# VHH binders against Metal-independent phosphoserine phosphatase (IPSP): the designs that were tried, part 11

Target 1, 238 residues: Metal-independent phosphoserine phosphatase (IPSP), of Arabidopsis thaliana (Mouse-ear cress) (f4ki56)
Amino acid sequence: MGHEWIDAEREFKWSEDVKVESEVTEIVLVRHGETTWNAAGRIQGQIESDLNEVGLKQAVAIAERLGKEERPVAVYSSDLKRAKDTALMIAKTCFCPEVIEVPDLKERHVGSLQGLYWKEGAEKEPEAYSAFFSSQNDLEIPGGGESFDQLADRSMDALEQIAKKHKGERVIVVTHGGVLRAIYLRITQASSAGKLLNASVNVVHLRDQKWIIDSWSDVSHLSSVGFLQRGFDGDAKP
Key: E = the ipSAE of ESMFold2; O = the ipSAE of OpenDDE; V2 = 0.75 times the mean of E and O plus 0.25 times the DockQ between their complexes.

## First folded at step 1 (VHH)

Design h9 (framework vhh_gefurulimab)
Fold by ESMFold2-Fast, scan of step 1:
Structure h9 (fold): chain B 238 residues (1-238), chain A 127 residues (1-127)
Amino acid sequence: as target 1 above (238 residues)
Amino acid sequence: EVQLVESGGGLVKPGGSLRLSCAASGFTFSSYSAAWFRQAPGKEREFVSAITSGGSTTYADSVKGRFTISRDNAKNSLYLQMNSLRAEDTAVYYCAAKPYEIVSFGTDTSPAEYDYWGQGTLVTVSS
């Protein structure tokens, strides 16, 4: 929680003699590439799954796109394998030798829904299914699942800690649909986050202590690869 | 053959300075993260400082403001500039390197994360 994993004295410091002209912190948020379970319509949550052939091609396409843009100073990732594998491809292409794992960027734990096909959730786990689709933000999903507020709080905490460490810099963060939805809703206070497509590039800016959505759900780099028009990964509703 | 060779250690008085060097050979040093660790008699190896291939640095609280880590990829070298030395800095100093890998927050300070190690150079701070 809070700031326990980031120490203030480890924050990037500007020289006292250097006048910084730009104080915009840019965070490029990437949803991991397509997995075999995404393609099958199977609920992942915090269960491990692998990128499929399409997901691997999507990771290459993201990496090539980001490699042509301003070089990031760091690459952060959820510690779930699908996010790490996507992040590794990006890091290699962007000349960042390390991917920094952040457990607080894991997909929502969706309790008893994890492992089920989304079309079967209502029948097999009706209470957990109702909880997932509830508008009640503090309702935990049965089976050890998280509430929306628990997900959103840890997602925003992680995002804020990364931003504090990289003031005025550009960083890449690879995560999941539920995390991206939570970030979008906390920043905009909208009722919907739109489509959260696999391998999408989403950009947020921190400027003058205010979060701004710069661009969202950009899949222009996937024109030759393709993407699922609807998918499910934790709290990223199909 | 992968090798890391430390040099620059020696005897220095409290308040003095030393510059340690580590020469890398047998691999593409510029693609590796590197670190300095130290081990005092009767103690475990402890983290001192790390530098990523991109030049980002991390320091142990005990050396912040006194030590500076740097690298020169053209010379395949890692450096540690040690200022304001104290008796408690007396130790064998090791340079270490690891290939491109996934790193959990804070694990870059663990000796277990490093695959390549030098043989060490002794630093003694005494009057």
Scores: ipSAE 0.005, ipTM 0.200, lowest interface PAE 11.5, mean pLDDT 84

## First folded at step 2 (VHH)

Design k1 (from h1 with S56R; framework vhh_lunsekimig_d3; at its last look DockQ between E and O 0.01; V2 from the best seeds 0.00; counts 0 for: pae E 19.4 > 2, unsure alone 61.9 < 65, placed apart)
Fold by OpenDDE, look of step 2:
Structure k1 (fold): chain B 238 residues (1-238), chain A 128 residues (1-128)
Amino acid sequence: as target 1 above (238 residues)
Amino acid sequence: EVQLVESGGGVVQPGGSLRLSCAASGFTFSSYALYWYRQAAGIERELIASIYSGGRTNYVDSVKGRFTISRDNSENTMYLQMNSLRAEDTGLYYCAKESYTIRVYDSSGHTLEYFDYWGQGTLVTVSS
């Protein structure tokens, strides 16, 4: 079954179609597969990077897992390539005709940190580095980066819009570590989201206007493929 | 170059007060969390107070209600107001700049640690 990508030049707009159902909406949130930058410890942000060999295998593993589960009514993805490529694999296996790109599902813009290695970030861009890990949620990262609040706001908005559109349905959303962290923290109000692994499957439910974490950071499907036990950890010091 | 210089230490009687200062330079002061540590003789250095870039503060239980951490971004200076001092508060007090550990998890649990910037410390002695 052929997959069609939404034209990247098209402005994404949410439909106002709302199904009034009292049923549980299930959103399967997936972090994209491992990229060459992930493996190298390089800060991606919104910079494009490709899935590496492991990442591709991870994407397949995710797809195979999800393909054996309830068929989703739609697959959403950020418009970043690493997410789209992961989503495409999932969509194919789940017989979804298209991947719907949602710009608000993009990874956090991390300003001047983008392109740097984590090991050098503190030295080369100390202010941006500090801002990234800052407990001040409204602090924007220097170099055009987003604050945590900005990330969380757009991420939750996207999530809510998807849920609104698909009340009582199951959908897949492929996104990024920062977005997942933001969503987790907004839902749980916890101080930390823990580590978020590439290719992790995270399930959230919306019931009676309340978000619930059903499962988080599940990588059981990667047992055959192996995974870098590398997790995204952007939590500030308590 | 990041520099932190502590001052204000001295000898004080129990129940007395002391105000420490940390003069900072070499970075955008307002963008960083700052910390006070102390190290008593024979004891490991401990974090006692934190002030974040947004102004939020945190204290260890032993100093809550007695110590107040603050910052003046216009002067690039952090303070620690210490009231109701006790003998157990005796130690070398350090100012530290915000530091982070980036956890890049591999099979071995590898982590990347942010380099910590510390001052030379200022001695606080609480004695009768």
Scores: ipSAE 0.000, ipTM 0.198, lowest interface PAE 14.0, mean pLDDT 85
Fold by ESMFold2, look of step 2:
Structure k1 (fold): chain B 238 residues (1-238), chain A 128 residues (1-128)
Amino acid sequence: as target 1 above (238 residues)
Amino acid sequence: EVQLVESGGGVVQPGGSLRLSCAASGFTFSSYALYWYRQAAGIERELIASIYSGGRTNYVDSVKGRFTISRDNSENTMYLQMNSLRAEDTGLYYCAKESYTIRVYDSSGHTLEYFDYWGQGTLVTVSS
């Protein structure tokens, strides 16, 4: 026989009603800081590219902002170095002893576009370029690339698994523009996620098995450091 | 091994121009901010210009409008175009990678660190 609220009978009844209203899981989704290839307008996909000086400063700015907010219980990251390096700065400032890698949160494989500059994609790889910008969500990108649906399925599965481990808690997840776009579109059913800026903060809530966008594409912490105005935008023409 | 090699210094009259080059190797050039410093005799090195990986620039007041920093990521080379030179511009000019240490700690205790690296300098003498 349980005695969990025996010390406060009146509070016990009130606590039961409040607990129904307060089970909200908060996931703070972060796009990694600026990389050398971001600055160059070069397509990364799953190719590694390091954070540049601006990206490192952005990681500090994110970490400082999040370190002043409610402390997260965990920090998760894609296994790509640019995301992990951003997450490590956050984890240090938020007093989380580890960054938990989640391979399913890695950026979209964009096939034969990987390594090209965006400005040359249409000429050098017209089929892959068209596939990337296509509204056909099951179309795989030539060269071993993923369709939007493949990306979105693994992204949402990873997000759901993280949320299941952290019911009623706050966690930080560092990932990529394509993953963030996929999550946004699957939650909202919208036609566009807008620009997904390097080092942006994007907050989602899970309550009663329903995802809610709390805020999206927030770069207010970057006013001093700066950011690339051209974010990730899978729906825009380059 | 990080290497920075400055060149293009020389003797020039007041009001003249020089173009300095900084050839870099041993690191991913395009991923880092780069800097020009100068040092007059008996004075501490001073930062005069910086260029971020994305091409954004910054200058100290004493060189604004006269000096232009630029980079060519395909040639791993940074430049400083110096115009309207004055006697006060005389000194050793150094290129540098990063002006500070950035530390990122993994949750297991491994540290990612970045340090300033310097070239040997190229001498600029502004004399009548």
Scores: ipSAE 0.000, ipTM 0.094, lowest interface PAE 19.4, mean pLDDT 79
ESMFold2 (binder alone), look of step 2: mean pLDDT 76; pTM 0.738

Design k2 (from h1 with S31D; framework vhh_lunsekimig_d3; at its last look DockQ between E and O 0.01; V2 from the best seeds 0.00; counts 0 for: pae E 13.9 > 2, unsure alone 60.3 < 65, placed apart)
Fold by ESMFold2, look of step 2:
Structure k2 (fold): chain B 238 residues (1-238), chain A 128 residues (1-128)
Amino acid sequence: as target 1 above (238 residues)
Amino acid sequence: EVQLVESGGGVVQPGGSLRLSCAASGFTFSDYALYWYRQAAGIERELIASIYSGGSTNYVDSVKGRFTISRDNSENTMYLQMNSLRAEDTGLYYCAKESYTIRVYDSSGHTLEYFDYWGQGTLVTVSS
C-alpha cells in the first residue's frame, strides 16, 4: 500500500448538489508575546525590543493552542521582530510552510514617546503624551507619530487584503496592541477595545463583506505561563 | 552540551510499523517541547509531530492517526511510533529540541536568535 490516500482533485465543479461548506473567512489575530520593554513599562512603538523569557513561553503556549485548533492555511506577521518571532513559533507548530510579512501591520509610530517609560511620558513629552490619549482621531503624535486614523486605515486595509486572498479559509495574523485596538474600534464603532494583552487571541470573521467579532482578548491559554495584567489600553486618559 | 541521538530506523514493507527513539542529554528534558521532522531526498525538512512539556501533542495531517509521539521523562527519551507505513514516509527522521538564545548587539540593541537543536537523523525506508 504505497498510495492508501489520494487527495481529491480541487477546483473542478461537482454536480449542482455540491455546496461549499463555508464562505466565512476566519482571521485569528494575535498580539505578540511579552518583550523586555513591555515588562519594563517602556514605550516601543516601532522601536525593536525582543521577546523576553516570558514572551517566548507565551509564544509556545499560543502555538500549542492554535496547533490543536483547525489548521490555518497561512500565517501573517508584522515586520517587527517581536511579532515575527511569535509568528514563527505558531507557523512551526501549525505546520505552515512560511510566515508572510506585512509591513502595514507594524505597531503605531508614537513619535517622541518612543523609548520613554510610560510613567515619565506626561512629564517629558506632555504634548505627545496628550496626543496619544486624545480622542481626536486625526491628531498626529508629535515627533513623526501617526494619528489614530492613519494607523486604523493601514490596519484595516491590510486586514481586508488578507481576507480577500483567503475567502472561506482560516489564517493567523500576529500584530500589536495598537493595531488590534484600531481594528476592533473600526469594526465595532465602540468607545473602547478593552485591554489588549500580550499573547492574546482575538478572532474576527468576514461574511458577506461584514466584519464580525467572534471573540476578543482571550488569554485562557496563558494560565500556567502568565501575562502582564497591565495590557495595552489607549482609551483612558490619566 | 545538548545532544540528541535518533535510533530505530530501518527497512520495512508498506503497512508495517517502526518505533523511533530520541535519546537526549545536556538539558532539563521535562522542561522543553520536542519535535520530529522528516526529510525526503530533495525536500526541505518537514515538521511532522510535536510534544509539549505538559504532554499534549500535535501532528501534520499526513501522519495523523498513524503516528504517535510520546516521551519518557525518567529516561530522557522521546519516541515516534509509526504504524501503517507508506512509501511516502521514506526519509531521514530527525528529533529536535526547541531552544532560544538572545544575542546582544552593540549600540543597535539586542535581538532573539531562535533555533532548534538537531540530531543526526535515522533512516526509514518503506519498500516492497
Scores: ipSAE 0.000, ipTM 0.296, lowest interface PAE 13.9, mean pLDDT 81
Fold by OpenDDE, look of step 2:
Structure k2 (fold): chain B 238 residues (1-238), chain A 128 residues (1-128)
Amino acid sequence: as target 1 above (238 residues)
Amino acid sequence: EVQLVESGGGVVQPGGSLRLSCAASGFTFSDYALYWYRQAAGIERELIASIYSGGSTNYVDSVKGRFTISRDNSENTMYLQMNSLRAEDTGLYYCAKESYTIRVYDSSGHTLEYFDYWGQGTLVTVSS
């Protein structure tokens, strides 16, 4: 009775290295709704202003959009009222129990330009106006304003901190045009960020320590509400 | 473990100067923004100066022109040079690592402040 040694060729199933899909952190960056000052073409900087009727509607529209998407684990906001109010609406709709206020997400301090109308800025504060539009990134705006580098550094640091806390998660961050511009330029190294409209939704991803812009200046949710077409453009002279 | 140790506090007369130090360990120092906070008696802790990973700095208006924040990445140390000190500068000064004041607003309207990686603080007293 010949024991046929069936040489079971152990098929060395190379364990398919489960490519651990690199955890992607998603940060939805939102510019706050329209304010009275935005509508008037008045330079806000870090001065407090309220959402106007359109801004409130925009905030609701953002909230509704985001409420239909993946639930964020947290909502962050600038400590400025216009951002905070927008964030509160988003948080409520997304069933986030809280809004986390982050001072480093504030709009750029624009020095002596704050409170002026863009139309009059060049005339009343020419040095500050020139500084604001300067290509010199380390130039501080007269009157206690920030340079672009200062803005960009604090903005990116805030963003990175948030991302580190929420690795592999989705979070909402409500902030301002200047901050968004700074973030865009730092990530892309482009010469311009384009127009940033109030209530715009911007999505960035962090993967393997690299920032990627997924979508930018999305205002598709505002079709029924409307928006100021001027937007925020820190790169172009008014 | 992240450690921050403040030093340099003391008693000084109005108009005097102090230099605070924050010795850091337990993290890649150069990669993080750092902050100085202070807390006066009966007043909430406030951010007064920031130095970011890129090297730029920010100050609250009350200390602009008088205080200078700096960092030495080779020594893992942050500094606060305080000049022209005033009585209102009296308080406990804290160093923080990438720690901003987090104010949490809940649905009930309650606010909570979170502080991460704080040192024990160093006391600065400005008194004539």
Scores: ipSAE 0.026, ipTM 0.400, lowest interface PAE 4.3, mean pLDDT 86
ESMFold2 (binder alone), look of step 2: mean pLDDT 75; pTM 0.731

Design k3 (from h1 with S31D S53R; framework vhh_lunsekimig_d3; at its last look DockQ between E and O 0.63; V2 from the best seeds 0.00; counts 0 for: pae O 3.2 > 2, unsure alone 63.0 < 65, grease 24.8 > 24.2, SAP .7 > .668)
Fold by OpenDDE, look of step 2:
Structure k3 (fold): chain B 238 residues (1-238), chain A 128 residues (1-128)
Amino acid sequence: as target 1 above (238 residues)
Amino acid sequence: EVQLVESGGGVVQPGGSLRLSCAASGFTFSDYALYWYRQAAGIERELIASIYRGGSTNYVDSVKGRFTISRDNSENTMYLQMNSLRAEDTGLYYCAKESYTIRVYDSSGHTLEYFDYWGQGTLVTVSS
C-alpha cells in the first residue's frame, strides 16, 4: 500500500516585505508660559523675564497635558529663564531626569527693540521696527539683532540636531514665539505662521527626511487657565 | 569618534590679527552647526561665534565686527578670523560641534553640567 507522498509544493509565499514603517521622530515644540513682559506688551527678545502667575499656571497645565501622553525621552529648552522654568515643570511631570539647554533655541535677538513696548517701538526705533517687520529675510535688526534667516537657520539646525539624536523617538522642546514662527515657515514655506500663543503646544514629525506639521498652536490645555489673545505675531504690525 | 582639533593660537599685540582653525572628523561636517567658545582665566567658558548649516552666522556683541566665523565643508574645517584683537580677547579658544547644557535632577535639586564635543583648545594671548 504505497503511501503517495503528496509533494505539497510549499508555495514560498514571499513574505511581503514588511514595509518597515519609516521611523517617525516626534518633536513637541512648546512656547514658554506667559511672562510679565508678555502681559505688558513689552518686547523681550533675549532679555530675561520671569513667568507671571498666569505663566506658571500655564506651565503646570502643559506639564499635566504632556504627562498624560507618551513619555518623552528628553526635554530640551532654550537657555532663557522663561523657557527653562517652563521646561523644568514639564520635565518633572514627565519624569525626565534632565533638561537640556540649547542656546540656539533662544528667542530672536531683536536689537534696539529689546526692552521697548510694541506700542512705542515704531516711534522710538523706527529703523529697527521696520527691519523686524520687513519681508527682507536677510535684513538684520539694528542694534545687534538677528535677521530672520539667522534666526531660522539656527532654529532649524537645533531642531535637526535634536531629531538626529532622537531618531524615532518623542522629545519635548521648549522655546519661543520667534523660533516657532521661523520653524513653521521653513517647514511649510507659508507666508504666515499665524498667532503663536504662550504655552501653545506644537507637534512636528520627521519622516524620511521630511518635516511635517502634525498640529500647531494648540492651547486646549489652557481652558481653565486662560491666555493672552494677541499671542506672538511677527507677521503683522501690532 | 567625533574629533575637533583647534590650531592657530599664539601671542599677538593689541590691534593684531589671528586666524584659528578647527579640523573636524568623525561626523558629517556639513550636517552640523559649529561653534567657537573661549575661556579666559577665572571666567566661565563663553560662546562667541556660531556658524550654521545654511551658512548664516551669529556673534556675541563683544566680538561683532572684529571676528568672522567661516567653514569649508570640503575640508571639514571651521575658521575664526580675529581682527583688532584686544587684551580682553585673551583666553583658550575651543571649537564645538554641539552646544548645550544639561541639568540633571537629584534629591537636592538639579545639577548643571556642560555637554559638548570639544577640542583641546588653542591659546590666544593678546599682550603688548
Scores: ipSAE 0.028, ipTM 0.431, lowest interface PAE 3.2, mean pLDDT 86
Fold by ESMFold2, look of step 2:
Structure k3 (fold): chain B 238 residues (1-238), chain A 128 residues (1-128)
Amino acid sequence: as target 1 above (238 residues)
Amino acid sequence: EVQLVESGGGVVQPGGSLRLSCAASGFTFSDYALYWYRQAAGIERELIASIYRGGSTNYVDSVKGRFTISRDNSENTMYLQMNSLRAEDTGLYYCAKESYTIRVYDSSGHTLEYFDYWGQGTLVTVSS
């Protein structure tokens, strides 16, 4: 029964509602839960370290929070185990049957710094340490490490490809502190992304080809579990 | 229909050079990162070079300094300049516009699908 129920105002409302919802893509970016090397102050980069007991509880807390929000249509993850394990907890709790692995969302390779305690970096690998903290964005970190530009280019390209598949939809993406910093800085052109805490929730929107930060570094779901005051990632200052 | 067609392979002596091409159609070329992979006999496909929309490039250690990835957005073509070729570079070379669908897991962590889009590739043989 068609024409009797459609008038200009109803069509406008339906068109307006559909246009608004269809034109906004929401991506919920999550930093993985705490690992044993995070707690120890040890630089991971692309070296694997497992979620510790706190990190597992943080993953549960994230999943519970996101399960109370609008259901995502997909869950994406870096290919590193700490991110995948966090993503699997979220996917299970949000009744999303699949987790899609995205290699370009892996943490920054930080070269010869990987495996060192952060306090040792300047002494043991002064050239790599200097490169990591350099303001020169195209400077690669010695030992096979990535420059900031290399990290940021692959991070933004991955984000754009995900958004392209999910126009007007909501998705969860589990990744790392360095990736989150790069995304924030590329979107905002700011000087700092602030602290990017383990198990933080960071929300971006794509509307009319423009990225908008909706919220950043939200740890409100961690009041009972706790979190490290300073998170460690491949790109963050210790 | 999305197509990525590799060409430029051949037989070359150690120390020689080849230039591979990847001609693209069916999508907006400039909107994508692009990738070169290779596969030697009995070995898994290996990502060897990447080029991103911002112009950054990444290489696996075994080809750094010898291979150069580039793209020409006006011709919808990506290239791999291969210099100082070694016997170990022998293999089938593939180009791709995405790599994030290579593994899909169920919520219990079991792999559901290994989903890769591959062209025919172009054969590079470095012998004698």
Scores: ipSAE 0.494, ipTM 0.778, lowest interface PAE 2.5, mean pLDDT 84
ESMFold2 (binder alone), look of step 2: mean pLDDT 76; pTM 0.736

Design k4 (from h1, 19 letters changed; framework vhh_gefurulimab; at its last look DockQ between E and O 0.01; V2 from the best seeds 0.00; counts 0 for: pae E 17.6 > 2, unsure alone 63.4 < 65, placed apart)
Fold by ESMFold2, look of step 2:
Formats: C-alpha cells, sequence, structure tokens
Structure k4 (fold): chain B 238 residues (1-238), chain A 128 residues (1-128)
C-alpha cells in the first residue's frame, strides 16, 4: 500500500557489545524549512513567518533522512514558529517525544530591516542595511538590532550548554541562517560561511573541548523537493 | 481553527451503498491531500483512500473497485462513495488532512503520510 500511518517503532537500541565513540558530542544543526517570506525575499529576523508548502515538504525530507540515522537523544529548537514547526516534524519521525525550546537560538534581530523586502532595504533603511552587511562585528543594527558579536556570543553559549548536557550523545538543533553563520565563523575563524540554505543539515562535533565541522550546508536530501539558492536571513557579505 | 466534520454514516444492509461527506474549514482545503481512514471495533485505525491536491487518488486493496473518493474544492468538501458494502466495512470513518509525506527508504520504496487534523468520525454499520 502507498499510504500508511506514522509508526512510532523507529527507535534504535544498542547492544551491550557495541563500543560507543569516546566523548564525541554530535550536534546536527538544521536551518528551518522555507517560509513564505523566504520565497518572497522579505526580511524576517525575529518576525514570524510560516513554513510554506515547500518548507513543510523540506521538513519531512529532513525528518526522513535523520530517521534513518542514529536516533538523537533530544531535539532542540529556536522559539520562533518556523523553527519549531520544522523541529516538530523531525521529532515525530525520530521518535523524540519532546522539542526543547531555546530562545537564544532565535534568529538575529535585524532592527529596522525587519519586515522590509531585501530589494528596498538600502533605500528605506540605509543605515540599518549598511550595518547588516558591515564587516564591523560589534556594530548594532539600528532599530534594536543585534551586532554580529551579540548574535555569535548567544549562539555559541547556547551550543556549548547543549553540548555539555550531551557528552557522547547525538542531538538535533533547529535554528536559523544567521545563527548557523555565527557558529561556523566562531568555530572555524573563516572569512565566510557560504550560503546557509533552507532545510540544510550542518553537523558539528565537540571532542576533547574542540569544535570540529563534520559537514556543512548539506542539501542532498532535497533533490526531489528543492530549495532556494539564496539566503536572506543570516547571510552576510564579509 | 481547522475543522473536519464527517456526515452520511448510518445503518445499511450488505450490498448497499452510502456516501460520506467531510466539510473542511479553517485552512486552504485545495492545497492539501485529504483522506479517509476507518476504525472497526477492537481494531487499529486503517487507511481507506486518499485524494491529492492535483486530483490523483489511491485506495486500500480491500476497497478498490467498491469505494470512490472525490473532492469539491469550491465547497471545501471531501466525499467517499461506498458501494457493495460488506460486514467488514463496519467502522467509524474519519476524514483527515495531510500534513506532510515521508519516504520510507526500505527495499519497497513506500511512503508514509502524516495526518495532523482529524474529524470526530461517522459510524457506518453494515448488517442485515
Amino acid sequence: as target 1 above (238 residues)
Amino acid sequence: EVQLVESGGGLVKPGGSLRLSCAASGFTFSSYAAAWFRQAPGKEREFVSAIYSGGSTTYADSVKGRFTISRDNAKNSLYLQMNSLRAEDTAVYYCAKESYTIRVYDSSGHTLEYFDYWGQGTLVTVSS
């Protein structure tokens, strides 16, 4: 039959004879699925926008992929709805009954840019637009927006708190492009994180107090669903 | 608020027919697949039929050729025409809204569909 009920029996059990990897914490970071504002090129920041039809299908594709991998012990999420909705779909398929909200994983507050279309940002809010694209990491975005440093500090603090609770374990964290960019740049000290695509899977490890990027911007699970090639929230040009 | 309300259930003799309806509200009905499920006394809820937003249909083997699913997007309504009814068709019938689909990557290549909203059900009893 081509249609079935969701089965809760996808839990993995490890035998006592299987050696576990020593003290490696694996955190699977997921950017939420596509929203109506992503598709429209509209700046979200901390404004709510719903997953669109593509975003919902992306969330199930992520969940399907992760459901075939080692079961996570927990699913964490930003408190913004687009991330929670993505996380709920993952948790259902991975047989994690709870999604743990982490407010410090919400997207960057981008001040007066929030709600504007990217096309109009430079004209309507030139100072905020310039601040968002600035290489000055301590520059706050006008209108109550966060500097890159403020975003990165809270993002890394949240990541480190999660890792501390889960030594030797695997967890999934659903968050946003800006948060992912900040984490990548703080771990690698690179000049660019590349594109942070909707519904991408990004894997980091913590071993012996050292963060390691295992994989980044993986969208291989989206070949039949598709994804936007651009990132509007969380991308910055160095 | 999303609502799905079934109607048209009742008592019918074997070989008879019934037409179930489901009135949908609170969401864009035409954008989602919709389905019928049923649950017989003492048994697990089982899939009956689905119709996708593009109009394609699928049926459980046990009802193929006897049941016909349809939708009227202008009326936000889902229907199930049940013909040649049998005693084993006795069940509470539920209307359901698809949330998303998942591919099961086993040797069969089957899919799993998630349904996030359900009606209260309508009872169909097939007995002499």
Scores: ipSAE 0.000, ipTM 0.105, lowest interface PAE 17.6, mean pLDDT 81
Fold by OpenDDE, look of step 2:
Structure k4 (fold): chain B 238 residues (1-238), chain A 128 residues (1-128)
Amino acid sequence: as target 1 above (238 residues)
Amino acid sequence: EVQLVESGGGLVKPGGSLRLSCAASGFTFSSYAAAWFRQAPGKEREFVSAIYSGGSTTYADSVKGRFTISRDNAKNSLYLQMNSLRAEDTAVYYCAKESYTIRVYDSSGHTLEYFDYWGQGTLVTVSS
């Protein structure tokens, strides 16, 4: 069943369909599978990179897991290829007719750090590196990067819009480590989101206008595939 | 101080082309989403196109395939290439910068509320 890619040229529009509010909205947040750059320790940001062999297997594992669970009413994804490819596998297994691309689910633009290796970032782009790890949430990363606040704002907005559209329903959202971290921190007000591994499954609920973390950083489905132990950790310097 | 200055508007025949420019100062375009809006006489301002910090783009249905939004980071400028212009494209075109990195989509597209910096506009008239 050929999953039709939503034409990237189509303006994403939220439907105002009033759905009967069920008691709980469930959003399954998924970090995309491992990419070549993830494996290499290269900073991707919003640069395109492909799933590697492990990443593809991870995507299948996610799809298989989710395919055994309650059928989602929709699959959302960032418009970055690594997320879309992961989402497509999920959508296929869950019998969703399409993957809905949401630009606000993109990974954090990390400015001049994009394309660099983490190991060299501090040396080659010290200002950007410092900004990325800064506790100042409104500090933009040099080179056109986003502040944490900007990332968090758009991420939460996307999440809220999805939840609004799918009240009382279950949906899958494929996104990135930075987005997941931002969402976690906004919801919990914690000091850290911990490590976010590729292909992790994260479940959040919306009940009575309150977000709750149901499960976080679950990689139990990767036991046979494996995963990089170095996850995305925006809270600590490498 | 944030400033946006549009240019490139003018009179063009149906089927013609025009390129609009927006020069920014006081901020870096590449760090924010930027958009083109237009307002025809007697009509509300409407979304035309946007380019996000990551370089992705979106278009109103009415201009898809005809208009192209782009950005030159070195010049800190935003552009709108308009091809196959129609009479209904006649409007004052505005360049806008988002207040913050939030893109809200509704049934009508991008909302105006998330853009707080605007140029003075440039008039595009499409007439035979």
Scores: ipSAE 0.008, ipTM 0.229, lowest interface PAE 10.3, mean pLDDT 85
ESMFold2 (binder alone), look of step 2: mean pLDDT 78; pTM 0.781

